# Designs tried in a protein design chat: VH-VL binders against o27280. Part 34

Target 1, 266 residues: o27280
Amino acid sequence: MDSMNVPEVLEIKRIVEESESVKTFIFSWDFRREVRPGQFVMVWDFRDEKPMSVSLIDPVRSEIGISIRRVGEFTDRVHGLSEGDLLGIRGPYGRGFELMGRDILLVGGGIGMAPLAALADEATARGMRVDALVAARTADELLFLDRLEAAGVNISTCTDDGSCGFKGFAHERLLTLEENHDMAAVCGPEPMMFQVMRILDERDVPAQLSLERYMKCAVGICGQCCLDDTGFRVCAEGPVFWSQELSRVREFGRYRRDPAGRRVPW

## First folded at step 16 (VH-VL)

Design Ae3
Fold by OpenDDE, fold request of step 20:
Structure Ae3 (fold): chain C 266 residues (1-266), chain A 118 residues (1-118), chain B 112 residues (1-112)
Amino acid sequence: as target 1 above (266 residues)
Amino acid sequence: EVQLLESGGGLVQPGGSLRLSCAASGFTFRSYSMSWVRQAPGKGLEWVSAISGRGGKTYYADSVKGRFTISRDNSKNTLYLQMNSLRAEDTAVYYCARHDWYGAFDIWGQGTMVTVSS
Amino acid sequence: QSVLTQPPSVSGAPGQRVTISCTGSSSNIGSGWDVHWYQQLPGTAPKLLIYENTNRPSGVPDRFSGSKSGTSASLAITGLQAEDEADYYCQSHDSSLSGSKVFGGGTKLTVL
């Protein structure tokens, strides 16, 4: 068993309130263990374990951040924790984003902005021009705006209810923005990603998209996160996929499998 | 310093041709769409033509379609406007302008005057 | 003849608040396209004043503000100063004109 697969019990150094439903938990990290934007870790609260994207990578402070949205029993418990409390962390796992070119477009929805925020930091550090379309249902759910702005990212916001920025969906907003990008990174609700990918393909913009599926082992063994038709394991071959790869995945944007393995529509 | 500098304007007879240039500096030229915008004496602004950062897409106002051609040389950081079959109504100051991500013109040149007269 | 409609002129005394309207249609402002505003001082090139409906570029005073609703947009200038005397243009995009940028007819602002 690889040492990376043994959960390390880490103390929560600090907690950042990102929104009403999202908190970022900061941990000390030994950067001898490399971590890339788009990769995920398994978070263990000693009762259950869930995959979470890394939203902050800070080698200077030797810290990582994990942003967690409050959506169920596990995350309810985690959100009840305080600084100084303990969590088990194992990883990182999966394929992260690859940066290329000079100009990058980020399209994120809700908590999907978590890995993109980390990617934005890396891209800006490399001197890339970063444009970020940040989408959410409402203004209160928009994430990391101040952080992105501080990094020099050009931001466009989109909300379903029009409470901030463009009223509508991310793919609709995207059609009204300039398209001079070398690559795109996309993460959020799968229906959003599906529509965004179609637009990017039409524009001949190479795109990477981060998928979310139910994960159990995180090491490509159990097959719980296996995608139909391709056999791609989201935890091993993903969670970041190129648009060309996803074009082979029939279920993408259409349905997913629940913990019982049943097909459920988006 | 980010800068756009137009050149090539002058006096031309109706039916004549003229080629405008816009030299860009201080930014990564290929990363931005560019436009030509003109302003007739004492009149308002009129969008003329646009070209994508890589030059793959071009757009024209109906008033100049078939007569004007926008192009760019990213290796020279230069935008061009080839104007053929010029008309009196084409008389204007021609500005080159950079597009920001939102589609606004965030950088403008000083403009170059084109006069079409017999 | 302009796709976007602006009042030809507005005026105000120093210190006053003035507003300039920009009226479009369902094919431009109403389609979700952003509205941008430009200031053009006499004998100079236009300068971006407001982008993406409400945002100010660096160097633009907070006296200038933009808003958008439905098929219309508005530029507001508070604490009017003599130096604000200029032509103001709104700009958007029209979906029915093959990717064309569109301008308003311009508004001459006179400071009394």
Scores: ipSAE 0.927, ipTM 0.958, lowest interface PAE 0.5, mean pLDDT 96
Fold by ESMFold2, look of step 18:
Structure Ae3 (fold): chain C 266 residues (1-266), chain A 118 residues (1-118), chain B 112 residues (1-112)
Amino acid sequence: as target 1 above (266 residues)
Amino acid sequence: EVQLLESGGGLVQPGGSLRLSCAASGFTFRSYSMSWVRQAPGKGLEWVSAISGRGGKTYYADSVKGRFTISRDNSKNTLYLQMNSLRAEDTAVYYCARHDWYGAFDIWGQGTMVTVSS
Amino acid sequence: QSVLTQPPSVSGAPGQRVTISCTGSSSNIGSGWDVHWYQQLPGTAPKLLIYENTNRPSGVPDRFSGSKSGTSASLAITGLQAEDEADYYCQSHDSSLSGSKVFGGGTKLTVL
C-alpha cells in the first residue's frame, strides 16, 4: 500500500525502429494495471528516470509499446539496449484521452504521434472515422504512417521542408482540409499545438491536447509539472487537457519552465 | 454500398422553381460536407453549392446566389437544392457529390436533368 | 472563363503516354490547395481519379499519376487504353472572394 508506485523491472521483448531517432520498445504487461491512450510511464535505466509516451496498448497479446526519441544521454543509453535487456517501468500516470462522437481528428508533430497512434487504434476499434495530420520537419521524421494506414486511418502529411506532403506547418495544412469532426486530439511541439488549438476553437471542435513538462515524482506531489495561472499538474490533471482548460493558461504556447521554475523560450 | 441518388429534375419554364433531392446511403451522412455540381449539355462541370456536414455553413457560386438554397436533413440522410427564379442558363444535369477530408468529391450520384425552357 | 485552365483536347495511341495540364494561380493551387482529378466516361457521372495531388483511390490503376508544381498540376496516363477515352477534369479550391470549389474546363482524351 505505498503512496508512490515502485518501478517494475521488465525485459525488452521487441524493438521497432520507427525512424533514425525513434525506437519503440515493447514489453509484456499485466493489464490489471490498466493503460489508456495519452497516459505516460516513467522509464528507469537504473541511473535515471524519464517520462515516456505509451504508443501501443495491446491487451490481447498482453503487450505495451513505449516510443522513445534519442535526444540526450538517457535516451542514448536506452537506444543502445537490445531485446532481452531490462528497464524499470512505473505507472501508468496521468489523464488519458477521452473519445466522443464518431469522427476524430488527430494532429501530431514528431514524437507527439506516439500517444496518438495508441488513440487511433482505440478509435478505429470503436468504428470511428479517424483522420490524422502527421507533421514533422522532414519526411524521415514522420512517424507511424504504415501503422496508421493499416488501421484504416486517413492520413495527410506535412513537413517543414516539403520533402513529403504539404510544405509547411500543421496549422497551415489544417486550414486546407475539411472540418467535419466531433473532436480532435493534438500532441507535439507546444507552439504547434497552440496554433492548432486556435483553429479548432474557432471551428467549435472540442480538442484535447497532450502537454510535456518536467517531471520528477509523476504522482502529483513535487510540483515540478505545474502550469502557470491554474496550478494544474501535468502528471496528475494532465498530460491530456481539454482546450477549454488550456485557454486559461498564459504559458501555453509562449514559454516553458525549467526544473528551477525559470521561464525559458520554446 | 455507398450511394447517392438524385431526384426532382424536369422541365420548367423560366422564372419557375424546382426542388432537387439527393438520397444518401451506406455511410454516416452527417460526417461529410456535400455539394451540388452541374453540367450544362456539352459543357464542363460547374460547382454550384456546398453545405457542411451538420448544416451550419452554406456556400454558393455567384451565378446562383440569392436564387438557390442548399439544405440537408441528417435524420433522413437527404440533401436538397431549392432552385427559384430559374433561367435558361440553369439547364444542366445536377449531380450530388460527397466531400472527402481532402476536399475532393469522392462519391457522385447519377445526376438529374433540369431543363429550363418555354 | 474557368479559374483552372486545361487544354480542350489531347490524343494518343494505345500504349502511349499522355499528359493533361491544369494551370491555376496564386489564389488556388499556388496557395497550397490540393488538386484532384476526375474521369467522366460518356453518358456517366464523374469518378474520382486522383486526390490530394498524387494519390489514387482504391481501384485506380497506377498508370494514372498526378503531380503539382507551383501554380500548375498535371495528370499523366501511361500505357494508354481504349477505355481511357473520356473527359478529364481537375478541381481545386479558390480562396478569392468566392471561396469556392473550382473545376478546370475539361479535357477530351481521344484514343486513336
Scores: ipSAE 0.742, ipTM 0.882, lowest interface PAE 1.0, mean pLDDT 90
Fold by ESMFold2, fold request of step 20:
Structure Ae3 (fold): chain C 266 residues (1-266), chain A 118 residues (1-118), chain B 112 residues (1-112)
Amino acid sequence: as target 1 above (266 residues)
Amino acid sequence: EVQLLESGGGLVQPGGSLRLSCAASGFTFRSYSMSWVRQAPGKGLEWVSAISGRGGKTYYADSVKGRFTISRDNSKNTLYLQMNSLRAEDTAVYYCARHDWYGAFDIWGQGTMVTVSS
Amino acid sequence: QSVLTQPPSVSGAPGQRVTISCTGSSSNIGSGWDVHWYQQLPGTAPKLLIYENTNRPSGVPDRFSGSKSGTSASLAITGLQAEDEADYYCQSHDSSLSGSKVFGGGTKLTVL
């Protein structure tokens, strides 16, 4: 049995309330098990197990942070936990983001900013220029702004209701921002990522996008996380894909599948 | 520490040519789009031309299209403006300006004076 | 003619508040393009005062503020000081095929 495939029971060291609906749970971590931005872990609450993004990777303090949005029964239970309570963690899994060049654009929607916040820390530590477009429905749901600012990231915000920054969607804001980037990293609602990817492709900006799919095994053996048209397994070949890889996938941005495998519109 | 320094201005006859240079220092030059902005004596600011950080995209105000050519040499951290077929209305101080991500001009040079007269 | 329209001049007494308008159209400010503001002291290059409609660069006093609504923008200056005497320009982007960046005509501020 691989140590990555067995949950390690860890004590919640700290909880950061990022918004009304998002909390970051911080754990001590032995970095001999390396974690890359864009990889995920499976979080086990002793009843169920769900994939979650790593948002903080701090080898100096030997800590990781996992950001979780309250969206259902599992996440409601986890949000009810306190410091000192226990969770099982297995992983990390998946392919993380790759950095290239000196100038990176981050585009994050909602909780999708979590893995991008970790990537921003790595990029700034390497001396890269980082521009981040942070999107949400409302100002109260914009994530990680103070952390990004402290890291020296240039921030632009957009909100559906216009309560902060540009009123509208992330792809609409992109059309009004300067284009000098070597690459982009994108994570958020799949319709947003599809629209952003189209703009970045037209501009010849290499882009990596982080996808979410239903997962069971997290190591690629059950096939539950497969994409139509290619058979890519999000847990094994992803969750981070280059835009060129996704251009062959009809499903991307158009529909999703429920746990029974049925097509469901976005 | 961040600095832009224009040079190459002077007096020139109508129909003549002149080449402006802008030396950049203190920042990663290729990461930023750059513009030339001019100001005729006693008048307001007029955007003239822009070039992307990698140099692949160039833009010109209608008043200078076909006569001016913007370029850059990222290995020398230098922006250029080749001005041909100069007219009296081209008389101005020419500024070199750096774009930020939002499209503002966050760093300006001192300017160099171009006078077109006979 | 200027794509962005500013009043040619404004004035105010020390300690007072003034506003400088910047009126555009649907091809620039009205299409969601940001407005930026510059101060130009006599004989010097322009200096960025406000970017992205409302943000101040480091070192710019908080008595300078910007706003944008519809097709127009405003620069407000409170607590007027003699050193504020300068020309002020708004700047945006125009989506027409002819231009990328556009400036307003400029406003001379006189502190009485």
Scores: ipSAE 0.735, ipTM 0.881, lowest interface PAE 1.1, mean pLDDT 89

Design Ae3
Fold by OpenDDE, fold request of step 20:
Structure Ae3 (fold): chain C 266 residues (1-266), chain A 118 residues (1-118), chain B 112 residues (1-112)
Amino acid sequence: as target 1 above (266 residues)
Amino acid sequence: EVQLLESGGGLVQPGGSLRLSCAASGFTFRSYSMSWVRQAPGKGLEWVSAISGRGGKTYYADSVKGRFTISRDNSKNTLYLQMNSLRAEDTAVYYCARHDWYGAFDIWGQGTMVTVSS
Amino acid sequence: QSVLTQPPSVSGAPGQRVTISCTGSSSNIGSGWDVHWYQQLPGTAPKLLIYENTNRPSGVPDRFSGSKSGTSASLAITGLQAEDEADYYCQSHDSSLSGSKVFGGGTKLTVL
């Protein structure tokens, strides 16, 4: 049995309340096990297991953070935990983001900002200029603004209801911003990512997008996260994909498969 | 220290040509779009031209289209404005300005005076 | 003649609150383009005062504030001081003029 696939029982060191529905759980981490922004871990609460993006990578403190949005039974249980409680964590898995160039654009929606926050830290540490478009339905769903600001990231916000920043969708806001970036990283609802990718392609900005799909094994075996036609496994070939790769994925921005394997439109 | 320094202004006759330069320092020049903004004596600000960070896209006000050409040399951290077929109404202080991500001009030079007169 | 319309002048006494309006149209401010404000002291280059409708660059006092609604924007100055006497310009982008930045006509603020 591969040790990397066996959950390690870790103590929750700290909990950061990011918003009403999002908490970041911080764990001690042995950085002999490399972890990159955009990768995910499988979180086990001893009843169920779910993939979660790494939102904090701190080699100095030997810590990682996992941001979890309360959206169902599993996350409800996890949100009920306190510092000192235990969770099983295995991973990291998947392909993370690759940084290139000097200027990076981050476009995130809702909890999609989790991996992008980690990426922002790395990019800033490397001396890159980071612009982050943070989108949400409402102001209270905007994540990591203070953290990003503290890191020296230029932030633009947009909300569906206009409660903060630009009133509208991320792709609409993007059209009103300067476009001098060497690469972009995108994570959020697929309809958002789909539209953002289109704009970035028109602007000839290389883009990486983090895809979310239902997954079980996280090791590319069960096929639950397999994308139609291409056969891409989100847990193995992803979750981060280049725009060129996603252009081959027919279902991207159009539909996903639920746990029963049914096509579910966005 | 972030700085923009314009040069090349002077007196020119109508129909003449002039080339302005703007030397940038203290920041990664290629990362920013740049504009020329002018101000006639005693008048308001008028946007003249803009160029993307990599120089691939250029924009012009209708008043200067076909006569002015904006360009940049990122290896020299320099912005240029080639002005041809100059008119009296082109008389102004010409400012070089950096675009921030939001499209605002966050850094300005001190300007260079261009006078078009017979 | 300016795409954005500002009052030519405003005045106030020290300590008072003054506002400068910037009126655009559906092709600029109304299209979702941000409004930025600049202060130009006599004999100097313009200085960015407000960006992205409401944000202050470092060094700009909190006495200055910006707002945007519909096709218009406004600059407010509270606790007016003598050093605030200057010309103020709003700036945006016009979608009908692809790639074109647009300025207001400017407002001269006099401190009485």
Scores: ipSAE 0.926, ipTM 0.958, lowest interface PAE 0.5, mean pLDDT 96
Fold by OpenDDE, look of step 16:
Structure Ae3 (fold): chain C 266 residues (1-266), chain A 118 residues (1-118), chain B 112 residues (1-112)
Amino acid sequence: as target 1 above (266 residues)
Amino acid sequence: EVQLLESGGGLVQPGGSLRLSCAASGFTFRSYSMSWVRQAPGKGLEWVSAISGRGGKTYYADSVKGRFTISRDNSKNTLYLQMNSLRAEDTAVYYCARHDWYGAFDIWGQGTMVTVSS
Amino acid sequence: QSVLTQPPSVSGAPGQRVTISCTGSSSNIGSGWDVHWYQQLPGTAPKLLIYENTNRPSGVPDRFSGSKSGTSASLAITGLQAEDEADYYCQSHDSSLSGSKVFGGGTKLTVL
């Protein structure tokens, strides 16, 4: 059996307070087990298990980071943990981002910036020019700005309330920015991603988008994360998809399946 | 060092033609949109034309539409402005400028003087 | 005339605060387009002073600040110095002019 399917109990090495609602948990990692930006891990707090994107990949320090937004019971418990506490981690799973070209555009909303931050690190390390449109509801919810800046990323911010940067949504801000990029990576609320994808398609910019769906097994067996009409499993064929793939997904930007399998509109 | 260097300016008669060049160095040229901006003697800045990084999109001020053509050769890191049917009012220092991601002109050349006079 | 409106001139004594206004419309500043500012010293090419409404490029002193509200923008200079004597231009984008960048008419700043 592949050891990647067995949770490894890891000690929380450090906790970084990213915002009021987001913490990054850092773990020692054996990089003989490869991990790519855009992939996710299953985090187990010995009661429940949830998929989380990897937000930090540091081969030099032999560390990974997982950024978690406090949104429910599971994340409430995790946010209550301290350095030195234990979590179960299994993975990584899924298809990560692929880098191409010299210029990359990152468009992230809220916690969606987590995998993009990791991607930014890799891109900049490769000598790519990275522009990042960082969106959030308010200024206080903007994530990873200092980290991105330190990496040499050009940042544009937008907030719903205008408390920082452009007042409005990411797709609106995008229309007012230069469009000279070889590819784009997008992650955030699905309505945002939907609108951003449309703009990028119109601009002929190849785009990869990371989807969020209810995932149970993470290994493509249970079908909980299957996308309608295509049969794509977000945990296996995704979570990162090309825009051309998502164009075939009827539900994208329109609805999702809840844990009971019911359609829930965005 | 990031640098833009204009050339090709000079004296030309009304109705004549002139081709300006802007040599870029120190950055990945194709990654940036470029503009020409001119300034008549003692006057303000006037945007003239812009071209996308890959050269697929071009834009012109109404004052030069149909007369000027902006182009670029990314293999040579060079921006061009073909100016035809020149008029006295086209007399100006012509600057090439790089667009940053936000649409600001973050890098400017030193300019080249174009004088249209009989 | 220029799409963006600036006062032709402003003046101030050393150490004073001066403000240069840039008035646009619903088709440019009011449409969500950013405002950028440039400083042009006598006999030199323009230099980016403020980008994206409020941001200073490296090397620009913090006594320069930009703001934007509604259809207008403003450049403020505190602690005015002799070397600040220059022409200042605001710049934006106008959606009614199909991809066109637009400049203000420029403001001559005189340090008394």
Scores: ipSAE 0.904, ipTM 0.945, lowest interface PAE 0.5, mean pLDDT 95

## First folded at step 17 (VH-VL)

Design C21
Fold by OpenDDE, look of step 18:
Structure C21 (fold): chain C 266 residues (1-266), chain A 118 residues (1-118), chain B 112 residues (1-112)
Amino acid sequence: as target 1 above (266 residues)
Amino acid sequence: EVQLLESGGGLVQPGGSLRLSCAASGFTFRDYAMSWVRQAPGKGLEWVSAISGRGGSTYYADSVKGRFTISRDNSKNTLYLQMNSLRAEDTAVYYCARKSNYGSFDYWGQGTMVTVSS
Amino acid sequence: QSVLTQPPSVSGAPGQRVTISCTGSSSNIGWGYSVHWYQQLPGTAPKLLIYYNTNRPSGVPDRFSGSKSGTSASLAITGLQAEDEADYYCQSYDYSLFGSKVFGGGTKLTVL
């Protein structure tokens, strides 16, 4: 095993409460190990291990952040941790986002905003114009708004219930925007991403999308995150894919496979 | 009012070059992707090329790849099509078209005629 | 050959209903890309008639309607009028052609 595959036990430096269900855990990071927005790490709580996107990359403070949504037993345990507690981190893994052009559109839903927030920081640091469409079910689930605003990102919000911004889904809000960008980065519920992708394609906007699948090894050997018909491994060839790549993926936006390999509809 | 005005068409010999221009007005030019669509005499519509709003991405039909170059000057609100190595089959009316939010071509110019003949 | 297939011609009498089909594939209409329709009167530039499958731009009468199902789309014209005599084109996007916009071959509508 490569040295990068051994979890490093790191102390939680800070915890940021992003919402009722989302916390960002901040760790000291040696930036001799490169990390890019869109890449993920494996988080080990000494009982179980789960892939998590990097949501903060701060070379100045030598820190990274991992945003975790409370959705099950593992994340429940992690959310019970305090500053000073320990977690195992190995990685980073996967293909991250590429930045192109002078301006970028970010379209994120829920926890999908995590990797996009990191991308926003990089893009703004490079002097790019960043517009972000932030979607959630309700206003209280909108993530990273203050952070994005502080970075100079132009934010548009949409909520399913209309509690903040546009009432409706991200793709519906996107259709109302009379602006195009050099590229787009998309992350969120797969049905959302599927709709957004088609709109961006039709608008001649190159798009990168970050997929989520069940991942065990993170190194492309177990096959649990393989995509139908293409053989793409989300942990190796992804999780960030170009729209043209995803167009070849039959299951994209339609179904996923559970840990038992069964097709599960979105 | 949105207006698109094509120019630069004319008669050219095979193997020759021509540069088309499209002057846009009535909207924020940089916010919209633009395309060239052509129509041979008595034939249907054929998409030729597209360029993103900020000009960072370009797309071409297979029939014109390597020969045509689409570009834009957002400071001048102008779209261009540089056509090199022209062939007889390139003879057509060339339309400038704006891409809408919905992916349609919502505004078209009146077109400029390009004739490639020996 | 056009990526999208249309009948070369259709005809109808004034007041009748006519339909123009647009048949695509799994890489364009069937993949979920939107379909748009254009009307081209003789000697004029095309005009957007239907956008995003079913929507009418301002100024387009409600007797024009669009629909989409599976790998195909359809344009319906009710209460056919003499001024409807024109060429009609469907248009969509195809991912297999690396960002290409695709048109149908066009349909000539004759009002009898």
Scores: ipSAE 0.878, ipTM 0.930, lowest interface PAE 0.6, mean pLDDT 95

Design C25
Fold by OpenDDE, look of step 18:
Structure C25 (fold): chain C 266 residues (1-266), chain A 118 residues (1-118), chain B 112 residues (1-112)
Amino acid sequence: as target 1 above (266 residues)
Amino acid sequence: EVQLLESGGGLVQPGGSLRLSCAASGFTFRDYAMSWVRQAPGKGLEWVSAISGRGGSTYYADSVKGRFTISRDNSKNTLYLQMNSLRAEDTAVYYCARKSNYGSFDYWGQGTMVTVSS
Amino acid sequence: QSVLTQPPSVSGAPGQRVTISCTGSSSNIGWGYSVHWYQQLPGTAPKLLIYYNTNRPSGVPDRFSGSKSGTSASLAITGLQAEDEADYYCQSYDYSLSGYKVFGGGTKLTVL
């Protein structure tokens, strides 16, 4: 077994409250272990383990950040932690984003902005132009706006209720944007990603999309995160996929499988 | 008003080369992906090549891969198509077309005729 | 053979309704990609007629309409007029062809 599969017990250095339901937990990181935007880690609270995207990569401070949305028992426990408390972290795992071209479009929905925020930092550091379409149900659920702005990202927002920016869904807002980019990175609700992908394909914009599936092992063994018809394991071949890869995945944007293996519609 | 004006067409022998240009005006050129679409005499439309707004991504039809190169100079508002190793089947009117926000070709030039003949 | 299949020709008398079909597959129209339609008058460049399945650009009369269902799309022309005599092309995207923008074979509309 690879040493990377042994959880490392790390102290929470800082906690950033991103929204009412989202916190970013910051850890010291040894960058001899490479980590890329789009990769995930397994977070262990000594009772349960869940995959979480890396949302901050800071080689200068030797830190990484993991943004976690409060959605259940595990995340409730984690959200109850304080600075100085301990968590187990193993990874990183999966395929991260690749950067291409001179400019990039980021399209994120809700907590999907987590890996994209990390990508934005890398892209801007490389001197790329970064535009970000940040979507959420309401204004108070929009994530990382100040961080993105500080990095020099050009931000467009959209909310389902119109409380901030464009009233509507991300793909609807995208249709109103006149600019085309060299590449796009997308992460959010799968129905959103499906629609966004279609538009980007039609616009001649290469797109990478980060999928979320139920993951157990993170090492491509258990098969829990397998995608229908392709055999793709989200934890191994993903979670970041090119649009051409996802076009072969029948379930993409349509359904997922729950822990029992049942089809669950989006 | 959006305008696209193709140039560079003409008669060329098989195996020869030709470079097409498309001068764009009336819009922010760099914000739009551009394509070349051709139409052989008496035939239908065939997509040839596309390029992203900033030029970082290019696409080609299988029929022209390895022979044609699409490029753009955003400082000159000009789209190019370098055509090498031309074949008789490349004979067509070549249109410059702008890609809309919806993925359609919302503006077309009047086309430039390319004839490949011995 | 075109990835999108259109009838080679259709005809109608002035005032009639005509429809032009565009049949695709699961890798293009059926996957969810939008369909666009173009009108090409004799000796002219194509003109966008319908975009994103059902939308008309400014200047296109409402007697032109587009629809999409399953793996197919359709262009309907009501109140057919003499000036509608032209070639019509549907266009979409196909992921199986390395990012191809695909056109139908075109339909010659004759007004009788």
Scores: ipSAE 0.833, ipTM 0.919, lowest interface PAE 0.6, mean pLDDT 95

